# Ledger of designs, part 4: VH-VL binders against q96il0

Target 1, 167 residues: q96il0
Amino acid sequence: APERGAERRDTAPSGVSRFCPPRKSCHDWIGPPDKYSNLRPVHFYIPENESPLEQKLRKLRQETQEWNQQFWANQNLTFSKEKEEFIHSRLKTKGLGLRTESGQKATLNAEEMADFYKEFLSKNFQKHMYYNRDWYKRNFAITFFMGKVALERIWNKLKQKQKKRSN
Short names: E, the ipSAE of ESMFold2; O, the ipSAE of OpenDDE; V2, 0.75 times the mean of E and O plus 0.25 times the DockQ between their complexes.

## First folded at step 3 (VH-VL)

Design ea1 (framework fv_ebrasodebart; at its last look DockQ between E and O 0.02; V2 from the best seeds 0.00; counts 0 for: pae E 13.6 > 2, grease 19 > 18.9, placed apart)
Fold by ESMFold2, look of step 4:
Structure ea1 (fold): chain C 167 residues (1-167), chain A 123 residues (1-123), chain B 108 residues (1-108)
Amino acid sequence: as target 1 above (167 residues)
Amino acid sequence: QIQLVQSGAEVKKPGASVKVSCKASGYTFTSYGISWVRQAPGQGLEWMGWISAYEGNTNYAQKLQGRVTMTTDTSTSTAYMELRSLRSDDTAVYYCAREGYDFWSGYSEFDYWGQGTLVTVSS
Amino acid sequence: QAVLTQPPSVSVSPGQTASITCSGDKLGDKYAYWYQQKPGQSPVLVMYQDSKRPSGIPERFSASNSGNTATLTISGTQAMDEADYYCQAWDSSTDYVVFGGGTKLTVL
């Protein structure tokens, strides 16, 4: 049974772009880059006889992907909005219009834009620090559960081999 | 606004082939799969198979394996279903239906259906 | 192969509650979907993912899925609800889509 998605409350565009994976697959499948996050989503294979431990691992991987996709979708939206606000503010300070003589949106040169990039990184440093911490925490947990699943499978194989010898 | 428009009714003799088209509009064609479902007169719905418009992967119902071919043409946003070696019990209305995988919602549904194409096999 | 079993017909008086069942092995472990088909028309999705209702479907339509049985419920049934209803699920053993045999709802 697939994990039902939780309703999201943030302001960024919701959801990973829909894509059409191979319907009959016994392996994880990687889709095209998501429109909002620019990350490739993974369609996780759900085996018919999935153990409770295997299910917990799969759900943790799915939740981690959802979290990662949403973080970068939100950051991309924030980046775009703050970039436009910065350009607008600097053009007004120079006494320039928001449009060129051709009617195109006015912009700043690369050196002026470097101030924006520095400000954005500085402003968002704490968010990225917490993101990196949570990323490592999630990946450590995933690796730990992968080890537990591997041990469970070894024990199940030993039990199956013992049953066949007894028969 | 989302619409699936199928080709017109066909009359065929036993042993012939038929190819039904399904033109999609109002959405990104490559983001969804297309299933084909048929309904014999007075009978229920029978799933025939599925094709991914993105990768071209197919999955055919076991009963029809070897007789059915599903394809897409991305440039025209059109799906095709070809059924070969027609028999009188292949007389049915053939539907195309849109489905896909929504990562957040899970499994896909058949949310939009074509108008149906009557294929009559008679000698 | 998995089979979804529906009663061939269900009759209800106008204004009463209609209940259409769909039985399958471990069906509650899968998502169930429901389609309405009126004579001469294409099927229309009326419930998805067990209990969710698409935009434009009246609130009198509801559904549930647990154990071996999914149920479509129409409260305050109207003459316009007279149609054939199909349940649908996925057969994990074959990776095929499975439809129920259909239920004709008659509103007397």
Scores: ipSAE 0.000, ipTM 0.490, lowest interface PAE 13.6, mean pLDDT 80
Fold by ESMFold2-Fast, scan of step 3:
Structure ea1 (fold): chain C 167 residues (1-167), chain A 123 residues (1-123), chain B 108 residues (1-108)
Amino acid sequence: as target 1 above (167 residues)
Amino acid sequence: QIQLVQSGAEVKKPGASVKVSCKASGYTFTSYGISWVRQAPGQGLEWMGWISAYEGNTNYAQKLQGRVTMTTDTSTSTAYMELRSLRSDDTAVYYCAREGYDFWSGYSEFDYWGQGTLVTVSS
Amino acid sequence: QAVLTQPPSVSVSPGQTASITCSGDKLGDKYAYWYQQKPGQSPVLVMYQDSKRPSGIPERFSASNSGNTATLTISGTQAMDEADYYCQAWDSSTDYVVFGGGTKLTVL
């Protein structure tokens, strides 16, 4: 039936579109790709009795997601901007207009664009290196806290079983 | 204030199809899912499937896959459940129920139910 | 294909405590929900996420869930509590809803 957009108030704090996760009671949900980053956001399940350690893990995962979203949104915007500037510069050098005779955007061939991609990767090498370093650091921290949460859950289950057997 | 109002009772012949509606009011329709649950006379509750009012994603009980279709119309805040190739053992009261993870509260339970729709399949 | 088992009936005198059990493999690792259904009426949520009461449900209703068994407890049972009670859980492997067979509570 009609998919008329009435109001878009349905966004997460990070600017990601709001989504209704499936009915999995104790699971995270993966949403559609973000328009700018092209990454799928994860809506993290928050249990009512979340421990401080569980909360720290969840917040670390949420913060890492926001960091990834911001990095790739910025990178994609920078790529698009520099790509258009490169195309305009090369077309100007050739004495060509920005539009073809058919009225479409004038583009460069694959061989010419290869030069841009090489330059872009070289120019952004340090930025991508720092991203990879931080990404690994964040994932090691997440793995560490996942281990701590798992141990806490095992300990709590053992403690609960002992208490119930005592009573 | 929160209500789910279902369409009226229906009598169908074996092999026919039935489409039950469930009109929601008093909440943001797209923030919750709708589950369908049926109950044969004198029997217990049987879950049929679920639909997201936001994206239209569905999940159907294995027994009913191929015979059931769930849809929503966000402009009228209405959920629909169509069951095809009706058999005598499909005679039941069909309920819609609000469920799913509410983004703002984080809860997943069947907190509000429609009044039920009796579907009788008889020759 | 998870199965939730409930006793078919439970009888209690007015003012006594009623206990309705729901048994399933590793049920305590899942959230349990309870619904009350009176004749000719729709089910009503009476307990959610193991032990929480919705607004409007009397304090005499309580519940627990551990190991393989979830329990709905009604203290000081009243005649108005006569109903069928259904437990419910989620099957994580199929993402399907599973209901118990139901328990008829009689207050004599």
Scores: ipSAE 0.000, ipTM 0.467, lowest interface PAE 14.6, mean pLDDT 80
Fold by OpenDDE, look of step 4:
Structure ea1 (fold): chain C 167 residues (1-167), chain A 123 residues (1-123), chain B 108 residues (1-108)
Amino acid sequence: as target 1 above (167 residues)
Amino acid sequence: QIQLVQSGAEVKKPGASVKVSCKASGYTFTSYGISWVRQAPGQGLEWMGWISAYEGNTNYAQKLQGRVTMTTDTSTSTAYMELRSLRSDDTAVYYCAREGYDFWSGYSEFDYWGQGTLVTVSS
Amino acid sequence: QAVLTQPPSVSVSPGQTASITCSGDKLGDKYAYWYQQKPGQSPVLVMYQDSKRPSGIPERFSASNSGNTATLTISGTQAMDEADYYCQAWDSSTDYVVFGGGTKLTVL
């Protein structure tokens, strides 16, 4: 039985800037990019007469958004940490400080950084594969429920038209 | 085996200078930096500064700026830390540590330490 | 200059889990390192890059970083684990290394 490695959920600080859309809006709002994930959060509209299927779709979209936010927040943090340490180590290996004689932040050239990016991508390849897999699963589910909601709405419109013709 | 061997204990008067040596072995000396860390009796660790064994570039803690000089001798794989204008509060065990940074992986930690050198500043 | 804050002491019974925290501004953006120091000995690296163990360090040692707090965890604490523990981070703004104040772990 393969030991399910407990994915230690590195809880990125959930400082999602709660962009509050105007109260009278009847549509979804897109917020500014989150400072950690760099993803723009969507504030989902809740209809007054939300059906159970619509609610399920909304919840699924929200959960998927939160999942994406957490993934990329953590990934960006890891990337930043590793990148900074890489730059530091390379500069130190060269006997260089973090600052130039002019007081500017010392940087590595694009060629040197290419090694970092290659290694980082290689190291995180499996993680990205799992992410992509799960992303497709989630989006498939969302799309499926979108279809169900669309059918429900059509059916409800047809029923309303029949009632109006019978009166 | 990687080792850092420091010079022996020193007793100094206030205003004097002390120079502590740290001989490195078991690795390519110029491929790593040396950091110096001190620890006053019953106190925590205090980082003093860093020197590159490759080019000799240094970065000293602000508190010690002007009083500390770090040098390396690549021919003997030895790092030196000189502290001048000694005060009673400079009484501490002084450690050299290899700053392990990997050129490819980006590791940066103190993976090997010297045995420490006690410097006592007394009138 | 970045400051790392540790509890001055932690006590644990043998076989229990010890947790030592290290808190600092922007620690979430930096890797944390942990050192063990026994009386009269030099510090020994026990954890690097938040959660990695050097060779020779027992598996009972683990570490994590959540937000601005790094945590060293010792599961099944043994008498031999009694020591001072220091967290360390690198400050990119100054290029200085910063140590926490240290935590004395006592095994009762």
Scores: ipSAE 0.194, ipTM 0.731, lowest interface PAE 2.5, mean pLDDT 87
ESMFold2 (binder alone), look of step 4: mean pLDDT 90; pTM 0.928

Design ea10 (framework fv_ebrasodebart)
Fold by ESMFold2-Fast, scan of step 3:
Structure ea10 (fold): chain C 167 residues (1-167), chain A 123 residues (1-123), chain B 108 residues (1-108)
Amino acid sequence: as target 1 above (167 residues)
Amino acid sequence: QIQLVQSGAEVKKPGASVKVSCKASGYTFTSYGISWVRQAPGQGLEWMGWISAYSGNTNYAQKLQGRVTMTTDTSTSTAYMELRSLRSDDTAVYYCAREGYDFWTGYYEFDYWGQGTLVTVSS
Amino acid sequence: QAVLTQPPSVSVSPGQTASITCSGDKLGDKYAYWYQQKPGQSPVLVMYQDSKRPSGIPERFSASNSGNTATLTISGTQAMDEADYYCQAWDSSTDYVVFGGGTKLTVL
């Protein structure tokens, strides 16, 4: 369906936010919410002497972030599309136009929108259950590897301490 | 597989309007933004603006504020750029380009481009 | 707001290394991108985020970005590399895309 009538509403000059992390940060950088997923992206710092285990953890966290962002971007797109379809359908049922005399989009009241939210949540219940299951699995794996990295760092510190004392 | 196909060349008189289309295929249209870039004969690239196929939000170059409108039609995976009050200095090849998002850096690059649409403004 | 300056032309012999510069205030604090455009064709992304190469772009293409200058380097330049090259950066203050003026690479 064409949104040709909405062309005159494209007057927001700064409706786009781009994320640009500091290039020389020696720490992980957290950006503003992504416009698609509404989640804050994390840019991971890569140390010069990253161990294979540290690299594995970082890549797992990056992959999990991509998966999470993609899920919520798709969820938000589905929500917006179905919301527009619902509003259009209800306005048509009421015999109302899609726009007011002032050119604004016609809207529904909170009671009417409650029907949409209930339907959307019911439709997506199983999808959200699968998401939660996978989210728990991913977080368990990340926690496990974080533990391994911590043990590796402790071991390396002990090695440095021993070497220093034997000198 | 990923393609952006633009509408054909147009010849317009000063004061007229032109609307260029850009049909996307091979990817989820609403997951990426579309930028519009023009190039006058023998000149460099000039960015005109950007539209989110997800939200419909736009950001236009200051020089074109009030003359340009960007829209999308999700049902046909098509982006549109309309330029009004045409002048001879609007003669250019107009390109659409996809803004690919890099999750690792949070940055966008123009990874795929349309073939270009020549718009000639003459009396 | 930001202005990117490129030399209008660069000439090299086949097999020689070509260097195309792009200058802008504190450009090294921003990500730089490079596009190749052959006559009658659309631009093609050849380098992104300072030094990363897209799939399909030869290893002889490399780039750097430091201080006020980003540089595209083409080693072992071939006749097929003749094209106009444009640098691009994102202006964080305006959320605008900025292109350099372009450099014509000639291989003679």
Scores: ipSAE 0.000, ipTM 0.489, lowest interface PAE 14.5, mean pLDDT 80

Design ea16 (framework fv_ebrasodebart)
Fold by ESMFold2-Fast, scan of step 3:
Structure ea16 (fold): chain C 167 residues (1-167), chain A 123 residues (1-123), chain B 108 residues (1-108)
Amino acid sequence: as target 1 above (167 residues)
Amino acid sequence: QIQLVQSGAEVKKPGASVKVSCKASGYTFTSYGISWVRQAPGQGLEWMGWISAYSGNTNYAQKLQGRVTMTTDTSTSTAYMELRSLRSDDTAVYYCAREGYDFWSGWSEFDYWGQGTLVTVSS
Amino acid sequence: QAVLTQPPSVSVSPGQTASITCSGDKLGDKYAYWYQQKPGQSPVLVMYQDSKRPSGIPERFSASNSGNTATLTISGTQAMDEADYYCQAWDSSTDYVVFGGGTKLTVL
């Protein structure tokens, strides 16, 4: 259901593939959330007349996206792995099997899992702080280049108006 | 029209190297990855590896690490796959395919495929 | 290490429903994709992200993915659907793309 909402928004005009930027599109294309990071990737439109400054901005945004996707995919996988290891350890301590009689994974109650969440957050506190610092640094750089690109585009439009305006 | 056009068939002796090209057109080359997939006669599909046309980052199947190299030439929108130390069991049709998401995003979708390049390895 | 297991062959009569399964550990936690390959041709994407159908693929194709099993379903199967079908997923443990062994669909 959530994926279908994303699909409608992200569908190519021809309906060929949601992962392909529409041919002759003049806009960035946003994909569905990644299963691991839960973040939406962006496929950036590259205009035929892309300036060096526009290219730098696009590369910075793509690099930041890759960094962000990798960080959260890694964190989510680490969380899932350590969560399962914690559950297995606790079940072994209780003398219980890893599977129920029905074959499903055995689980711990909310109180027991709360201990895991607290330990995980505590253990990863410094990592998350460094992530936030780098995230702000990257967004500052992106904003700075976006400003430069905006000024370049304004200047180009002003030059175009000057050329064509005779009356 | 989005297309991936591969180089022609190759016949190689054991121990030689082969380099297959895949020329992309109809889309922004640097926005997608290219995966290489091979298929031995009468066998199934085997993923060989992936390359980002943007970063040049690669990831190779464990079985082929040390023998395969993937590269791109952004100026010609062309991807290359070189396989070294060829053995008779490397005889296969080699496909390039456009991968919808960068490897690091954890997603892959092969929406467009090249026509395939037959590589025959025999003495 | 992860393996996607498909039945080697499935046979159906024209107009019947074909079901092709793809089994793998926790496959439902991953996106599954399906490809059709006819003799001498390149694979063609027929289903993506578990249950989505690309433009140009007939409505009779559908798919699901839950638990350990992804299923490609072809309703009202036609002679033109006769082909090899491959499932595909990304393996997070190896960071590799994995294909199933393929299923030959015969329509007789």
Scores: ipSAE 0.000, ipTM 0.459, lowest interface PAE 16.3, mean pLDDT 79

Design ea17 (framework fv_ebrasodebart)
Fold by ESMFold2-Fast, scan of step 3:
Structure ea17 (fold): chain C 167 residues (1-167), chain A 123 residues (1-123), chain B 108 residues (1-108)
Amino acid sequence: as target 1 above (167 residues)
Amino acid sequence: QIQLVQSGAEVKKPGASVKVSCKASGYTFTSYGISWVRQAPGQGLEWMGWISAYSGNTNYAQKLQGRVTMTTDTSTSTAYMELRSLRSDDTAVYYCAREGYDFWSGYSEFDYWGQGTLVTVSS
Amino acid sequence: QAVLTQPPSVSVSPGQTASITCSGDKLGRKYAYWYQQKPGQSPVLVMYQDSKRPSGIPERFSASNSGNTATLTISGTQAMDEADYYCQAWDSSTDYVVFGGGTKLTVL
């Protein structure tokens, strides 16, 4: 009998934008900013005659985008969760409800929130440093392969010119 | 094991409201969306709307806007769908379905479904 | 209102290849999904994003999507494949889900 449903990783971010790019586009497609990561997703066009170098570059750019979006989606989710927990904890300590009499979400003043922001930034300092290091490494690799692809394209153009002259 | 378990069958009179529950287990509830799909007797599938278990953000089918409300309770990993001003043509089996996520494509398929809840609207 | 059109029924003999089509305006520019539903049961995802097969779904299930038509193909069809099959696509303007009318596959 067929199994009910597909097994999928249960850590997938549910808040990433669901969008429908033109599937048969002759160009890369850039979507709207994802509401969790606030980054624009890119769907890369795959040419019919993609070279191995072009494929390697595209896969590296795709993997880097995936890594980058996962990092910022998780970071933003963590920030939002800890912010809500901090606000709820402080309101409970003061004996206040989570909503005002008018039904709006209760909030803390800027002075009270300053402690949260300072703590959050301090706790995440090392994480952001490692992110920046990896981001630079990935962009260096992308630039390197972009250079290799450019050289391949120049070589192919020169080969075409030589053939045209010899014919 | 991933499961979505729905509340039992309901019989309602025209003009009443119904609230169907969908209890999730076996995965991180807040990491996925829940869609609601109904099926009238002997008919096809009709999408009603979607809710994010993380944010509570919703998107409803245009024809049901104003009559449907979707909510979640993260403490019990339960999604709810309330349909108001019931008519006889709202008689259907109502399904909840988990919206799985593919990070790269930004699209989700309905990878796990609840067992369905029959809602009968009569006289 | 987006519309996906499926034939109401398809019949095939055991061991033969069944082909179920789903037609919609420029459907090949959208992702197509396929669900199997047996009487009294919930739908089961059998194909996603045009041609991808979920874990646990037999290799005899395959699919394609091009132009205006998505196709679900079941090779070496078995009696247990007898069910209603629904195609589905996403509408980018609303994140609205559209289902086809369904195809009853009969295996005789």
Scores: ipSAE 0.000, ipTM 0.480, lowest interface PAE 14.5, mean pLDDT 79

Design ea18 (framework fv_ebrasodebart)
Fold by ESMFold2-Fast, scan of step 3:
Structure ea18 (fold): chain C 167 residues (1-167), chain A 123 residues (1-123), chain B 108 residues (1-108)
Amino acid sequence: as target 1 above (167 residues)
Amino acid sequence: QIQLVQSGAEVKKPGASVKVSCKASGYTFTSYGISWVRQAPGQGLEWMGWISAYSGNTNYAQKLQGRVTMTTDTSTSTAYMELRSLRSDDTAVYYCAREGYDFWSGYSEFDYWGQGTLVTVSS
Amino acid sequence: QAVLTQPPSVSVSPGQTASITCSGDKLGNRYAYWYQQKPGQSPVLVMYQDSKRPSGIPERFSASNSGNTATLTISGTQAMDEADYYCQAWDSSTDYVVFGGGTKLTVL
């Protein structure tokens, strides 16, 4: 119907949904699952006295989350579109309609769907490999900056102790 | 091709209301927010508020609270901004702008803008 | 709310580097954005999230944001760059958008 026509005309979403965070949050806020990526976004609290290292860590985590969300939103849309095209193609080959007489969407059995999943995974193998590589690179960078922030906090505490002892 | 097309120029008397439309095309409307920004003749940009096409949540500039209402119609991919109790100092070009996507921070850039709608308030 | 301060005008000769500043309390703790507006036209996003450049914006545009000051830099300035430039940030506590007053860039 109209809704399917609109869905088929839609290309992959180029962006992700914005959500409204709590106005006076003093902590990170976790939002509802994005309808395209199915991942929960994190809204990071920005403290008034954020250090340059803390800011770099926060921005890196934000960039990584946005990259991750964008990847999965696009992947899920591509999967859904190709899955529907595959199902419609196979139903047409069988001489069957797109909906059952009970009004439910006509579907393929597990054996038939296995062909689609195999083809989709094979087709997207390189893309998923690059995603995994970049995901590990990003997590390494985040871990590195988390370590730097931890050392900065330890150093600040040591400086306070030494200053107090000198006084 | 991403495009925001706004309704035409309006001339209103003080005390009247104006409703400006912004029709989006070329992207999934519900994946982005819409902000409204106005510019008085020869002046700078002034933010009025934003609406999420996904949730319908709004946030209005404090000085416009109670006078402005923002809505969306997902069936036509159109955003609306209604400003009530018009005054002469509401004379401005009104822009709609699409917010990009920095969803985790709750903040985004205005990556595409409508052509603007001139609203003139005069006796 | 928070105020963003820009110089009202900046003048450069063709080929020179233009620098437009935007000052605000702890602006470096927020993302800064830059928009170009030519007479009779809508604003155009030229820089986002401090230093990122949208597709289609020339490489001669760059930006930074640290401490209390964000800076838009246009290297090898061309006549076509003559416009009003506005900085923008979000106030996280109110979820309000704040614009700078704008800077008129004149290319002699």
Scores: ipSAE 0.000, ipTM 0.489, lowest interface PAE 15.1, mean pLDDT 80

Design ea19 (framework fv_ebrasodebart)
Fold by ESMFold2-Fast, scan of step 3:
Formats: C-alpha cells, structure tokens, sequence
Structure ea19 (fold): chain C 167 residues (1-167), chain A 123 residues (1-123), chain B 108 residues (1-108)
C-alpha cells in the first residue's frame, strides 16, 4: 500500500541520492543529478487508485532505477579513484609534485591521459558489456508492461465512451 | 549487535526541559533515521518525530511542534530529543527507534528500539 | 485525520488462533506494521510492510492488509505471545506516523 513518508526523508542507505522531493507532489518528481552517479533520480508518484498492473510497472521502474544508480555511482567512484592514482604515479615517476606553485592539482597532458583511458576501458570492458545486456533486458520488460498498462487505459476509455453513448 | 542505548530516567518540574540521548552502535549511524516515540501509562504509543542522521533534517508531530527539538552528533553516533515546557501529561517512557529510509520505495519500519527513558513530570 | 482503531483486548486459549484487527480509512492503500510489547520491555517489530516477517519472529505470525482493515494473525497461540500489540501506518494528510491504540492479548 502506497504512503508518502519518503517526502519527509532525504537519506538513502545506498548513498547514491541526496535530495528531498517537494512535500506535496501529485506527479513524478525529477531531482538534480546525484552526487555519485550523475543521474537524475525520479521519485514516483503513487496514485490513490493505482491498478495492480500499474503498481507492477512502477516497482519494476523503481528497481531498474536503483540498479542503474548503484552501477554508475560505483563506476564513477572507481574511475575517479583510479584516475587520481594514475596521475599520482605518473607525476612521481617524472619527479614532479602533486600540486602546482599556484596550489592547483598538477595534471597530465591529453596524450598521457589517453594511456589511462585505454587501460581503464580495457579493464572494464566485460563489466560494461554485462551492464549493457542487463540494461536492454530491463528496458524490454518495462516497455512490455508499459504496453499492457496502455491497453488497460484504452479499455477503460472505451468503457466510459460506451456508457456515455448509451445515455 | 545493533543496539540503541538511552540515557537514564529523569524527574522534572512543570515548565522545565528534558533532553534524552540515544547512542547507536553496530551499524553506520548516518545511513538511518531515528524516530522518537513516547508511551504514557494507559495511552499506547505516540510518535513524536523523526531526524535524519545523514542530513540533520527533522519532521515533528504537529502537537509537539515548537516544543520539541531533535539533533544528532555524528562523531558519537548519538541522537538527542529535547522537550520543552514540560507538563504533567508529558510523563511517559520515551523511546528512540531506528528507521530505515528507502527513498525508492518510501517505506520504512522501526526495526530496533532503545530500552526507553522514563521522564516523570511532577511538582 | 487518520485514526487507527484496534479492539482493546482479545482472549484466546493456548493453541487457538488469535486475530487482532486494525481499522483505518483506506488503510489497505498504506503499509501496515505490527509491534509486540511485553510489560517493562521495548516494542519489538513482528510484521512489516503488511505481511512480511522479520528474522527471528516465529512462522505462526502472519498478517494481511486490505480495504480498511489490517489483521495480525497468530496461529497456535502460546503463553509467550501474551503481550500488547500495536499497529502502525502513515497518515497521508500530515505525513506523520500513526499508531493504533493497542490490543492486549491474553492467553488463558
């Protein structure tokens, strides 16, 4: 059974979302990009007369969103950590400090960073391929249920039109 | 090993304030909210409010707005509930309880409770 | 204003099935939760999200929630189940937690 308690809360145990939706919302709410995943979270509105089919679709969409958020939050954190480690290692090899005289982070040129990107992509190729396969499977399932919900809504509209015509 | 340990019993005069503490252990304190629930003799459980250990955001029961303040100290994994302008009908056992927040589903339960703190308000 | 109504007391014989109801406007559209409280002790979560049972709670505990009524069912009731039981839900108008008045279960 739907309830609105989430509108008062801004914590997520997964650590991927740090926003609080507007308290009184009658529609899906789209938040700012999450700090870790860089994806905009969606807080789904639960209508008072939600059908079982609509509930199943919403839960599938929510589960897919959480899976997607967790994947990209972890991927982005791993990328950032390994990038900093790579830069640190290369600067140490060159005998350079980690910061410039102006206090900014010392950086590598584009040609040097290309080595890191190539290594990171190669190392993570299989993981990204499995992500893509799962992403397509999830979107297929969502599309299928969206079709079922659309048919249910069409049937309801046809019922209403028949009633109005008979009067 | 998850536990919430509350401060000891208090006796207060009408008009005074009381501050109850709730020390959490065995979990990541900032990943959960803390709700406060009181129980007067014969009246059952009454929800007072909630605080996020992550953001510090609070939400208080309407009847207590203006009289209650909830805070957290992340460095000691401790939640606090202060109730002001005490009256005799504030005599109750005060409980803290861990409330899981699931942003995606919006549903949570009180899965672990403190042992309770008796606050007696009398002349 | 949401109000959850529970019978003040329920009595059963050992081994019988106890049913404790919790009634509220459109309660089935909300998640219901159940807590057990024995004298001098803190409440213990016994059922959450309508019908789910926490680890450590005996299988004889079950629950349902539909329409305006949530029900906690204890099959083969034992003396150790004697306690006060509270239902809980969210008040959609205020976004506050609401508890039922509690039911004293007596096992005679």
Amino acid sequence: as target 1 above (167 residues)
Amino acid sequence: QIQLVQSGAEVKKPGASVKVSCKASGYTFTSYGISWVRQAPGQGLEWMGWISAYSGNTNYAQKLQGRVTMTTDTSTSTAYMELRSLRSDDTAVYYCAREGYDFWSGYSEFDYWGQGTLVTVSS
Amino acid sequence: QAVLTQPPSVSVSPGQTASITCSGDKLGDKYAYWYQQKPGQSPVLVMYKDSKRPSGIPERFSASNSGNTATLTISGTQAMDEADYYCQAWDSSTDYVVFGGGTKLTVL
Scores: ipSAE 0.000, ipTM 0.479, lowest interface PAE 14.7, mean pLDDT 79

